# VHH binders against Oxidoreductase NAD-binding domain-containing protein 1 (Oxnad1): the designs that were tried, part 8

Target 1, 295 residues: Oxidoreductase NAD-binding domain-containing protein 1 (Oxnad1), of Mus musculus (Mouse) (q8ve38)
Amino acid sequence: AVCTQAASWGLKASTLRHLTLASIIKSRRKTDHLERTASVLRREVMAAAKVCEITHESPSVKSLRLLVADKDFSFKAGQWVDFFIPGVSVVGGFSICSSPQRLERDRIIELAVKYADHPPAVWVHNKCTLDSEVALRVGGEFFFDPQPTDAPRNLILIAGGVGINPLLSILRHSADLHRDHADKGRSYEIGTVKLFYSAKNTSELLFKKDILDLVHEFPEKISCSFHVTKQTAQISAELKPYVTDGRITEKEIRDHISAETLFYVCGPPPMTDFFSKHLESCHVPKEHICFEKWW

## First folded at step 21 (VHH)

Design x5 (from w2 with E99P)
Fold by OpenDDE, last read:
Structure x5 (fold): chain B 295 residues (1-295), chain A 124 residues (1-124)
Amino acid sequence: as target 1 above (295 residues)
Amino acid sequence: ELQLVESGGGLVQAGGSLTVSCAASGFTFDDYDMGWSRQAPGKERELVAGISYGGDTYYADTVKGRFTISRDNAKNTLYLQMNSLKPEDTAMYYCAARPGEFDWFIEGYTFQYWGQGTQVTVSG
């Protein structure tokens, strides 16, 4: 009597992990750049552009240099571009971080794009290569474009994160105006420019070297203050004199209020709103306060 | 692995108070923005309150003056004190987390991580 021990293969109940489809409640944030900026002025010129350089500025930000051959293509410092990618139906909106004079001289514009779950941003980070071709159209009302006959102005630039992009364009343009005034005597005479730039830490501060190079070139005219809110790593000796732990304060901004001073604010919406309201509460004329809200 | 575990939910009478907690593990808690969202039956999930890594707070208009969000970084714990509770506050309350980018709480940014939720029921 051969007792065939029936090996009861215990069917391990595969716990169906109910993938609770967390319904990504896509709050339809009007994430479409064209929809958000539908009322914003654009230039008529659509220009082809070719990627000629790609740089990793931070773990989350890539910069693109694009060759724009079309001579009718121009912009004012602080403006953005509609970014048309072949084969991508969604149009991107990216601030220009290079100066207008660089475009005139070299036919180059520079864009810095933060990674986001947005098709144009995804394309820039994952698919864009050297010699990639795109189309660009300039837009935006956030700009600094003084005329030679305009009164001299001081600038206070208040940046948060990638909000540095349009402000860097303004800063670079200001440096170009200083150079032109020194060389030609016929250009707009700009006053002092001070940049307040805030990020979580020094690694998230974009274009630090480029900013410091401008400060060193024009020590009596251009200054910067980097603000970090969660710095854990050691700060380099070169950067340390320019870095403050903590937020940009109301007092630091208020100390620069004058009749000749223009304020440019670009950062996360709460920051932009905070400084805009503060400046208004200090009775700064509204026409002297320029702000760009990120969506 | 990043984990968020809610607790403190229950039944409370209208006008009563309740505190829910979220224990966080598997990540650097003090580098993250935290939030409470709720979902009532048949409704979409809504942000109730948020707190940045810097301590900046946000509240939905429906809970302003009644709810208080706080965090204890030493305990890796998020809290929501709920006062003057109403029947319309009845919902599953979810703890949420995202890497903080700014010391400001940005309402428009999405959370990446969620707990399983704790049920809050307010009886009229």
Scores: ipSAE 0.853, ipTM 0.927, lowest interface PAE 0.6, mean pLDDT 92
Fold by ESMFold2, fold request of step 22:
Structure x5 (fold): chain B 295 residues (1-295), chain A 124 residues (1-124)
Amino acid sequence: as target 1 above (295 residues)
Amino acid sequence: ELQLVESGGGLVQAGGSLTVSCAASGFTFDDYDMGWSRQAPGKERELVAGISYGGDTYYADTVKGRFTISRDNAKNTLYLQMNSLKPEDTAMYYCAARPGEFDWFIEGYTFQYWGQGTQVTVSG
């Protein structure tokens, strides 16, 4: 695709400086707010990025693929970007849903943006085009970044709504780790990963094909459970084995508690509070429970 | 046209009970989050109770344990049972609706549709 062409990869330093300086100046109040929250881990380097693909994940969610030519740009699975748009004073915050290895290999990150009246979301849905330029800054402490010497871990990922986005990044990273271990034998040996993903109905489950492709590639290591709370349409034969009516239950989650299990919870605040408190009441160490709220 | 019509307001003595209701029409009631907000003279509108399309409930701290929100999807009707009423509960009570996204009620989301309100006055 054009995104991988050498001519399309290039971005001059003066163009990057213009994008970053103009955005910073126009967002001075917001920069002060971000500086006042400096305790949240952020990389201070901004990187230029170009939109190389736009797709619909659902009627209300657009996916962007962004080329980030700067080889020093990196992120950990689960992190977000501050999203700086020329001419838009409000800085967006969007979780990365692609894996770190995809960035390393192809210089691509993927964002999925739900429509909202918020200016960055409006720009993504109504204004951006192929080759649109933005600036990115990585942030967030919600991530899975095991080192080769770390103990093997099982992962339980609990998603609601667009909370799937950072968890998809972690799921894809987990698949990359499984592939690396099979090929090299020296990389981190990840345990099993199970995704619990809740939505109103099957049409609101994002990335169904992407998730099932990973399950089918690693059927003994990666599994998923889709939970729908108000399904009205027939469920396709492909999805039926993975779909349960109702909420994700405490019992389902409790059955996975062990010293080797890490829990990642992302979704609407009441959901994240519910599962985080349940896991704490079951004496799961705080270090094994990671949560992030998106709404 | 979407319509929300409250009823059941009135004058009640402190310590008493009152039920207000909201008849809904013009939309698929089962797909909506519903809520009760109140506005006392000179004060900002306050979300008092909410209920998701799936039945998950929310209550403001000022009414928790005294008020109960419920819905009857067969009758397209929302209820608020108010017990142990205090003079501070005096307000215009508004029925509110928004399309449901999550089986969890999210207090911070705004409502798109509002009724005309019903007055509740608590004396003494």
Scores: ipSAE 0.509, ipTM 0.789, lowest interface PAE 2.0, mean pLDDT 85
Fold by ESMFold2, look of step 21:
Structure x5 (fold): chain B 295 residues (1-295), chain A 124 residues (1-124)
Amino acid sequence: as target 1 above (295 residues)
Amino acid sequence: ELQLVESGGGLVQAGGSLTVSCAASGFTFDDYDMGWSRQAPGKERELVAGISYGGDTYYADTVKGRFTISRDNAKNTLYLQMNSLKPEDTAMYYCAARPGEFDWFIEGYTFQYWGQGTQVTVSG
């Protein structure tokens, strides 16, 4: 079955694949999504998607659930989408925060979009409604896609701000892999996963319940550490055991270095640079350090 | 209401020093990232220095080692100490603010609030 709504966007599918830098609005930042990612691999096809749920994840972050009926659409945990909005010439770039299995099972992906004076973000926050239609194209080399025969790996995920989005996708995928291994026996055997997630305060930590639900489901395999740099309000009893005051430290990260450990770092560029350089100085192979600058 | 008022600009000779200040009011100062931008006639506005709510600093390459940004959260005041001034530093200097998100200063984020500026002129 074909999506008849794709034609209502005024562009045919092949035309949507051939956007150029000349078709984007002048960026207020030094670079924009298409310019920053011009050399990054993309899937060749674009898929129509429909907004089926909108929630407020925080005062500044809105989550969208998108129905993607096209069975050819797929992604690897950690990847992002080009986000094409009818009537908006600037193409958005948003990390997928849901798991690949969620797409396979329900044809749903989830995006979390922080408000910004950036046309796609403005559209998501001010104009997007249920049943709004967009087009998506998957891209990105920041992902975790192990094969059943790959050696078991431990994961350290280091997130700041909305950098949690691709790492939540990886965390959810890791939980799916744990469930699949328990059920099917010979699927990929993932090791332990620890999330370090930094924010200004606990109200700025996104997805706290979702993250803790995974920790409680797999307490011997999945753990998290929330780091807050300027907490003023009282921390709830449920959250308090997981919260540390201050930055994520080099020592905490160094304690997890091993030949079997992969590091995924996503957040503000100075944080990402800091941890990736630290890990390199500790002789972690570059192939075991994956980073993404979400900005 | 939110206000940023710069002061301390003036005329100085090359090689001299000057401190500009920015008095802030109408918001919780210690929750905000602050910055100094400058604009010379006929040139684009340039972020010169920034400081996160947690004290992490950023400097443009053109001023690194010569300028020092600091904040006094008790007085709601932002400072820029400018040493070894050059004629090229001549510009209107603007205080800027944005809600702080991270203990890291992020150079590429825009500022939401601006002062009216204070003129710094470096002669000869």
Scores: ipSAE 0.485, ipTM 0.758, lowest interface PAE 2.0, mean pLDDT 86
Fold by OpenDDE, fold request of step 22:
Structure x5 (fold): chain B 295 residues (1-295), chain A 124 residues (1-124)
Amino acid sequence: as target 1 above (295 residues)
Amino acid sequence: ELQLVESGGGLVQAGGSLTVSCAASGFTFDDYDMGWSRQAPGKERELVAGISYGGDTYYADTVKGRFTISRDNAKNTLYLQMNSLKPEDTAMYYCAARPGEFDWFIEGYTFQYWGQGTQVTVSG
């Protein structure tokens, strides 16, 4: 009587860990800079650039200084660059925050890049080092490029967050124009420039020192107002005179409307739309309103 | 740990009203943008409503005038009042959070944190 012990193979229920593929439905934000700007004119020149300085401007923003040796490379204040990274298939789009004169003098451009789940931004924050090489191509229709024969204009610059970048380029360019006019007498005579700059808090305001330095250098020509919407920390004594709690108001902008005033707006889309519509509602000519939306 | 816990889902008749809530914990609620997204069977998840840390609100066109997003910072709670419900509003409703950057609600920004969802079913 051969007792065939039926080996009960206990089927170990492989707990199929339902990897809930949280399908990160990455809402395909058309985050492709090239797709978004496909209709925007670009300069033909593609220039090699080398990273020569990296600075943390805020917890979320890195500034890059890039050496651009190619003499044919030039830009207008307020423009951006296509940012080509070797080994990264996605092209970045970053506003230039330095002045055209700095490029002419030092062959340096400055970019401030906010961290984002975007391969170029990730590269800037996580992989970019000194001496990293990239390629740049200038583009964009948001710029201030007055000619010496142009009528003097006042500028109102309205910035939100990283939207300060192209406006800082314009502000720096305006300062350079003031210097040139004082020294050479034949340069464009710029009017007054006022920057309204909004962020969540003072720590998120980029380039505060640089902005204030320009205000102090040209107190009769350049002014700034920082607006913070969620300030919890104490504001330094140096910043306090320039900081206002709350949003930039329609009234503050409206008070600067004149026939000679140009408006440049760059910030989050709701902010840009708000001020653009406000200016239009105040019968500011459309040609005096320049706006760029960042994402 | 950041947690979002939805509640208030259920079965409601067409034309009815329902309020869903999201209890938030493990983060500074008043510094975050909050939102409601929904996912219907066989459809992609869509943003329904958003509210910035500053109280700026966004609504999808499909729910505009019918839904109201609100927040109680003292209670760390997000709400979605849904009125005039339609069968097409049937979905899993998810609470979402992200660090707020601006007092404006930016539709295009992605949420980083999600709840488990609450089912809303509207019978025709």
Scores: ipSAE 0.848, ipTM 0.924, lowest interface PAE 0.6, mean pLDDT 92

Design x5 (from w2 with E99P)
Fold by OpenDDE, fold request of step 22:
Order: sequence, then structure tokens, then C-alpha cells
Structure x5 (fold): chain B 295 residues (1-295), chain A 124 residues (1-124)
Amino acid sequence: as target 1 above (295 residues)
Amino acid sequence: ELQLVESGGGLVQAGGSLTVSCAASGFTFDDYDMGWSRQAPGKERELVAGISYGGDTYYADTVKGRFTISRDNAKNTLYLQMNSLKPEDTAMYYCAARPGEFDWFIEGYTFQYWGQGTQVTVSG
């Protein structure tokens, strides 16, 4: 009597881990730069560019220096570029933070890119290397481009976070105009330039050294005020004279209102709206108020 | 580990008031923007109110003048006072957090951390 031991194959119930698809409610921020700027004027020139330097400006921001050999490629201080990356279907939009004269002299433009869950930004932070090649097209209506025959203007630049990028281009361009006027006497005579720059803390203030270098080069013409809203670390002795705890105030901006003063505002949307409305409420002509909203 | 634990939900009559709370732990609360979002049955989750680390507040148009968001940094607690409640306010209310970048509350920025939610039901 051969007792056939029936091996009861215990069917291990595969616990279907219900992957709760946390529906990442992607708030459809219209994150497409091309869609957002579809009505914004662009230059026709598409230029190849090669990355020649990469710098970490902050824990969240990388700067790129790009060589642009095409002589027909040009921009006005404050403009941005469509940023075309081979193999990436999404086009980036990044403000230029270098001066137009730097491009003329060295064929270099500088971009500062904050990390974001956006394919071009991800590429810049994680994939971009020296000698990477991209294509660039200039666009934007936020710019400072005075002509030699224009009346002298004072500039008030109001920056928040990465909103410093186009304003740094304007600041650098203003410094170049001062140099050119001193050397050649034929260039546009710019008035005073004051930068108000706000961030959470001093570590999030981008290009601090470059800004201070310009202030030191032109102490009677260029000034800056850094505003930090959540500073916990000790501020260096070099920065301390330029740093204020707290927000940029309405009064600080109002004190600079004149018929000759132009205002450039670039920062987070609430900040940009706040200062734009404030300036309007102070009866500053709309044509003297330039603002760009970061989306 | 970052944790957000909502409480205070319940059943309330139309026109009534309710306060929901969110206890935060595992992160530096005063460096974060906080928010309340809600999700009604069959609807998408929507931002109801937000407060920056600097105390700047945002409210959706549907709740303006009725809801008040506040924070107690000493207690690591976020609050939403809801007054003049309507049946349309019936939803799961979620506490949310993100690292603050600006002292302004930026509506368009996404939250990174979420609680499990507390149910608010308003009976007509």
C-alpha cells in the first residue's frame, strides 16, 4: 500500500501591494515656457552654444557660461533665451545674467538656472557638462537698452531670488555704460543704479561678490541693499554693511521715486505684483515700471 | 521622519464653525510654508489656504472672509479656523508643507509633504 503523500502546494497568496497611486496632482502649472511666452517677441537668430564653465552659485542654482560663436546672436540686458537641448523635447526659458558687452567682447553669455522639476532645469543640474552643446534664441520684452541720445535715467532694480538674473544683466550693462562713458565720452550717460535684492538668507543671495565688486568700482553710481527674511547664520563682515534683516519696504522704494527713475522688478509673483502696484499707487508712470513675473 | 497629523474634523451644521489643526514633526517648522488643501468626493484637490514661513497668507476665493489660516511655531502647529461653513465645504482637509523660499506665499508652488487628512462634513 504505497501511501502517495499528496504534497499540498500551499498557494502563497501574493499580497497584491495596492500601490496606492498617490495621484501626484500635478497642478498643471502651465510649465511650458514656449506656451507661456508664445506672444512674446523673439529674435530670429538661433545660435549654437557650447558650455565652457559651470559654477554652483547656491545649493539650488547652477550658473552656465556658454560660448556663442555666431556674430548675429545678440541680446539686450534683461532678456532671456529659449534653451534648446538635444534629446530633450521641452524647451527651457532662462534669463541672461551677463552683459551684452560681455557677449561682444568674449562671445560668452551667462545663465543661472535654479533646480526645478522641469526637464531643462533637470538637464542643467544633472546632465550638463563642459562642452555640452545647446541652441539658444533670444526673447523677452523686459530689458534696458538706452541709446546714446536718450535722457539720463536712474535705475531702481528690485530682485527676489533668481529674479536677480535679468537685473544682474542690467546692472552689469550699467557698469559697462559707466566705463564706456568714462573712456569714450560718446556712450549713454546713465544715472545712478540701486539694487534691492531679497532672499531667505545670505546663502540664497546669488552673485553677491560680483554685485559688491560693481558697487566698489562705482561707489557714487552703483549701490546695493541685500534683504534677508530668515537669516540664522552669522553674516560675514564683508556682507554685513549691505545686509538688512527683513523685507524690502515700500518706503525704501518710494524714497527713490523721481521723474528720471526707471523701476525694474523681477521676483516671485506676489513680490512683483506688490511693488508694481505700489509704484503705480505712487503715480509712477507705467512706462517707467518694468516687471517680469517668474512662473 | 517628517510627519503632518491633522485633527479637529467632524460633522457641523451649515453656518457653523470648526477649527482643524495640524501637528508637525520631524522638520524645522518655522522654515516651511504650510497650507491646507481639500478634496471633495469626485473633485480634484484644491488649495484652500496657505501661510509662508514669514506669515504671509493666501486664501482661495471660495473661502475668503470665512476661513483663517494661522500657525504657532512654538507648538509646531498649523490651524484653519473655518466660519460660516457651507455644504460645499464638505471635504477631506489635508495639511501640507514645503520648504519656504520666500516670506511671500507663492500659490503656484507645490507642496512636498502631506498629512493623511481630516474629514469635514457640513450638513445642510
Scores: ipSAE 0.851, ipTM 0.926, lowest interface PAE 0.6, mean pLDDT 92
Fold by ESMFold2, fold request of step 22:
Structure x5 (fold): chain B 295 residues (1-295), chain A 124 residues (1-124)
Amino acid sequence: as target 1 above (295 residues)
Amino acid sequence: ELQLVESGGGLVQAGGSLTVSCAASGFTFDDYDMGWSRQAPGKERELVAGISYGGDTYYADTVKGRFTISRDNAKNTLYLQMNSLKPEDTAMYYCAARPGEFDWFIEGYTFQYWGQGTQVTVSG
């Protein structure tokens, strides 16, 4: 396309919103442009990062811990990074599974990367080593970032597969908020959080120990339900109380509907569509249903 | 050795019905997602229907309500029941398999194993 179409679109969009909504008060709502511009500007900032730990989370998923020394690098729980690898022209996109407070405290973020023929994933699995250097840029609008004076909310987190990654970030953030509030701070007073996490079997449930540690730290505030659809191996005694055969059911989710509950759904597109549509049919306001499909 | 063998294709009148099947061997059928794709001459291959290891189904918009995918895990056999057939359904129909990862069927994932196909021809 020619530059004149892009320039006229920009001018037209600004002018059109002004004229289309023109009434005495409606014509002055240009504040959303500034908010969007500010968000876009932060997305353009790239930060250098170094791989400081590599672990296997499952047969098909590697976890990276990245040191991000830049003190201005920040993210909101649930967001992802553009992942720039020297020598790899395709830019990766990976959800951050660690909490914002972990970054604030230790300058560490954690990514969990499922193997795929996608070049950044191949690099993570086959080429990445300790001290490998990459660049990161934060993005995404799937996040939980409450302010201290916001109304208390309960959270229902619904995860499938690696869709756990951004939800683990939110879960860890929620635990951080509970710790902050217990210390009599100005922090947000979060309600209860329940994670519903589905996978084929228990070996494909990522971060089981990390999740259960949070449940045990806040047993009256944080809970989880693991759902496995084809379990063949014996389930350990530690896990068994938390594991259910079969899918996460509509009834289980429906039992949590209230005006104070926010729903975060991340996993394969048919799962996110299924639960999002179910919640809408139960009259949950759209602004209380947040979903992200895999990327 | 993993093998997929389709059968049941043939000539059928418009408005008619036909069932194609796929016999699977050399793998644990219960652990696999299965699918049917079709390719008409001069056209790209199109995923028509899929079924996860847990029984979740997917149908392309062009066949939804007319085609039914099913699996018989006891016989290691995949089926596609095709009703209300149209000339546009004329194609080579291929059975496909991939290791199952999710109880939900993911239409965007590639299949690792393919059969040789069975021809379905719909005439007036």
Scores: ipSAE 0.476, ipTM 0.771, lowest interface PAE 2.3, mean pLDDT 84
Fold by ESMFold2, last read:
Parts: C-alpha cells; structure tokens; sequence
Structure x5 (fold): chain B 295 residues (1-295), chain A 124 residues (1-124)
C-alpha cells in the first residue's frame, strides 16, 4: 500500500458520473475545491491551526507555516488540506509541502499558496497575519507511505509548477527515511529518488535551495533535474549544473523504468496525461504510476 | 494598454479556405498563451484553438483537422488557417491572450484579454 493512486487517473464511479454531467455543461473553466474533490477520502478530524510564519517563496507564492497542536491530526506525504478560514465561505484546498515527520516532531505543516483571484488565496496573500487561526482537514489519495516491511523502491518524482508542493512533501519524507535508516537501521530502506521539476524559468522554480540541500545531504541517493522552457536571464553557477533547457523528455523518464521504480506525477493535466500515457505504453504497471492533476 | 486586433475575415464559399490574423501589442507576446474563440449570433462563445507560449496546440473537436493555429513571435502575430470551411463555421472570431505559465496549453484556463473580432461568413 505505498500509493493509493497507482494508476493513470483515479476515477471512481461517482467521479465518472460527475465528469459526465460536466461534459454536458458548457464553459466550466475552474471548479471549486470541494466540488472538484467531492468523492475523495477525507479524515473526519477538523483541527485548529495557527499561522506561525509567513514567507515570500516567490513573487506570486506565499509560504505559511502552521502550528497544529492537535495530536490526532496527521497526514501522509503527498496529501492536502481543506483550509477553512473564519469569515471566508469558500474552502481552500492546498497540498502540504512539509514532511509527516516535521509534524510529528514540531507540530508544523507548511503550505505554499500561489496568488489567485480566489478567496482563500486572496486571504493568504492579503489578509493573513501571524497568529491567524484556521481549521484544517486532511484529504487526498496521492501519497507515499511505505511500511517497514515493504520492498525497497526507487522514486521518480515529476513536477510542474505548484505541482511541486505534494512532491516536495514526498521528497522530504524520503530524506527523513534515509536519515532514520542511517540512525536506527530499523526503518524502511528507501531506494534512490530523482526529482524532475519543470517551470517556465528558474525564478518560477520553487524551493530550489530546499531541494538542493537535500541533494547535497544525500548525493548518492537523492538527485534532481530542473527543466526550464523559457529561460531568458542568466543562470547562477551554483544552479546551472542542475538546469536543462526544454521539457522533461520521455527518454529521460524511460531510462528510469524498472520493476522497483514508482512514479509520482503532479502538474498541469496535459503534462500528467502525457507522462501517464508514455509510462503505460512502456508497460509500467498502473499500481506503480501515481498522478495528481491540478487546474 | 494591451491590444489585440484581428483581421482577415470575410466571405468565403463552403469548402474554401481563409486565414485570420491577430496583431498584438502592449505586452511581451512571447510569454503569453494565445487562443481563437468564435461566436455565432445567438450562440455562446466557443474556444476553437489555442497555443501556449511554447507552441503546444489545442483544437476543439469541431475544427480538428481543418483549422491550424500558429504564432509568429517575431511579428507579434497569431494566425488561424481555416480549411474546408462549412456554413456552421460562420461566426465572429476573437483573438484572446493570457499570461503563459506552462508550455503546455491548458484548456479551461480563462483568457484575460480579448480582441474586437473579425467576421467570417461561409456561404453554401
């Protein structure tokens, strides 16, 4: 049970009927978080959380650290939260980008929220202050949660844009597993992890320092490849070894296919569809391919 | 500030071909996704073709195989080549733009900027 979405598209019967209705309704551009995820499993726990840090991750992305004291609140790497804001009727949906161990040790989760003219995002960017209180409920079927007896697996993480958020959670969890194995010798022994992360240019790659810190901590186990599709500015000497011009290619991904490799893909729907079709055509079992789409 | 000006519309016989174009100004054209939407009298506007800043294309089922979208970044111009035209293609054709985020074209994202349109009329 490493990934609940080890298939091309995690459609359920209720989701399929929902999509059929949507195909009749014309001009639906964006959907509300609750509407889009109506059939997704959620935990019943609603936990209070308090904003303890706000940082500017990029010109358009704010990062929040939230203190969640409730010990019953837990999540698996890759999941998101329903984000309930007092006085805002629209419920937000944001992927958790921190690791489960960070929550277990420090009671902190991190969210990264891109600006949008969408009430929860507007609140995060324009109204939120330190000590602001919200309520959270964990949801989502896109996660990596290996058990100690599971076979060792290599991970290929494929991210586009803010699709990095759940994959950063998985990457950080993977690093925690490597540290635990080195310290204790009794935890799950994870294989190698490679992150492919695509954006328009290097300024739109989120978490570059955080990602490279993990690569430098585990240089024989964790690696990354940043792909930029329209870079115009100079790339720093430190970053340049990790940057490739152009899209993430099918060949690069194909070179990592093995019986021991799991694929986690999160980004714009055309990207996720493209890679899922490619991997299926290469006979990767559906249970080894996990996707999450965003709009 | 941002302007989109369509041209090239007109009357065309069924089965014929026509190219409409859109001159863009007031923004960095190379960084934008572009699209063509059409609206017949009394009907809803329909996105018929789109192209990302990286050249990835989208076509509505009603025009696939007959229409070709392209862009010339040096001239800040978007094109729609329409072949095998049918009377039901008769509509006002609008150029649209949005800031590009991914080199994949994402259907369903809204466009922020629109031109005034150019009329295409296909006669039987």
Amino acid sequence: as target 1 above (295 residues)
Amino acid sequence: ELQLVESGGGLVQAGGSLTVSCAASGFTFDDYDMGWSRQAPGKERELVAGISYGGDTYYADTVKGRFTISRDNAKNTLYLQMNSLKPEDTAMYYCAARPGEFDWFIEGYTFQYWGQGTQVTVSG
Scores: ipSAE 0.474, ipTM 0.765, lowest interface PAE 2.3, mean pLDDT 86
Fold by OpenDDE, look of step 21:
Structure x5 (fold): chain B 295 residues (1-295), chain A 124 residues (1-124)
Amino acid sequence: as target 1 above (295 residues)
Amino acid sequence: ELQLVESGGGLVQAGGSLTVSCAASGFTFDDYDMGWSRQAPGKERELVAGISYGGDTYYADTVKGRFTISRDNAKNTLYLQMNSLKPEDTAMYYCAARPGEFDWFIEGYTFQYWGQGTQVTVSG
């Protein structure tokens, strides 16, 4: 009687460690430019563009000059572009900081892109090189585009951080209008333009030289006030007359309220909301208040 | 190395008060935005309160009027005073830090550094 000991092979239940992929539900910050701007008007023209210059404006901001050969491509000062990168599924949204006239003359647009954990921004900072090709589509309702028959307006530009980009486009466009008026006599006569620009420190103030160059070119028409909230380093003698320690104040803005004055505000959302509400509380007509929240 | 160490968590009755603290080290505290986030069981982590390097404050609607965020730069310490606590406030509370870019507190910016958290439990 051969007792065949049935070796009960105990099937060790492989505990499938359910690696609970804790889906780091990255709180989908509504960071998708297309989602945020889905209701915003865009131009139909999509143009190819080629990177022709890259500049480090700050430790965290790169400026791109792009050649746009397509003659049907145009924009108004203050607008942005959908930024399409080959091989990147996420579309960027970047404000144009150059003037419309520069595009007409040189077929160049300029973008300043801050580093962010956003695929298009990462691409600009880490992968973009000279001769890189992208596609652009203009959008946005934040713009200054006076017609020759329009009444003269004064502009107050209130910028925070990278919010300077669309306002710099407006400032540059205003300078172009001054030049054209001086040369041709029949162009739109723009009033005075004053830029209030706030950053953490002077190193984070973008395009300082370009802004000051415009102030020096048009001292009776263009002025600027730089505001720094945490300056530790010594300020250069050239910059010092234009720099104020502290925030842009309500009083400083209020002192410039008039029936002919338009206000453009672009910066961090809490800043933009603060000044927009302040202007409204001062009974500035809503149609004279333009604002863009920069993220 | 940057470190954030939370303390002050515990059990409190509904309607009670509690203060949690975060000791910061290894970085220039006064250059950073700070925040408190919380995570309840089975829920996503949510920002509760934030304070910029300039002292601008943010509060989630769920805690507005009940919670107060403050900072002592001399002590490198962040505080969250919680009043009128509710069972719904039961969560792990995390101290968070990021380099300050603007004197306004920007809710949409991500924090880069986190503590290990302190448990707050509110009994009904």
Scores: ipSAE 0.819, ipTM 0.912, lowest interface PAE 0.7, mean pLDDT 91

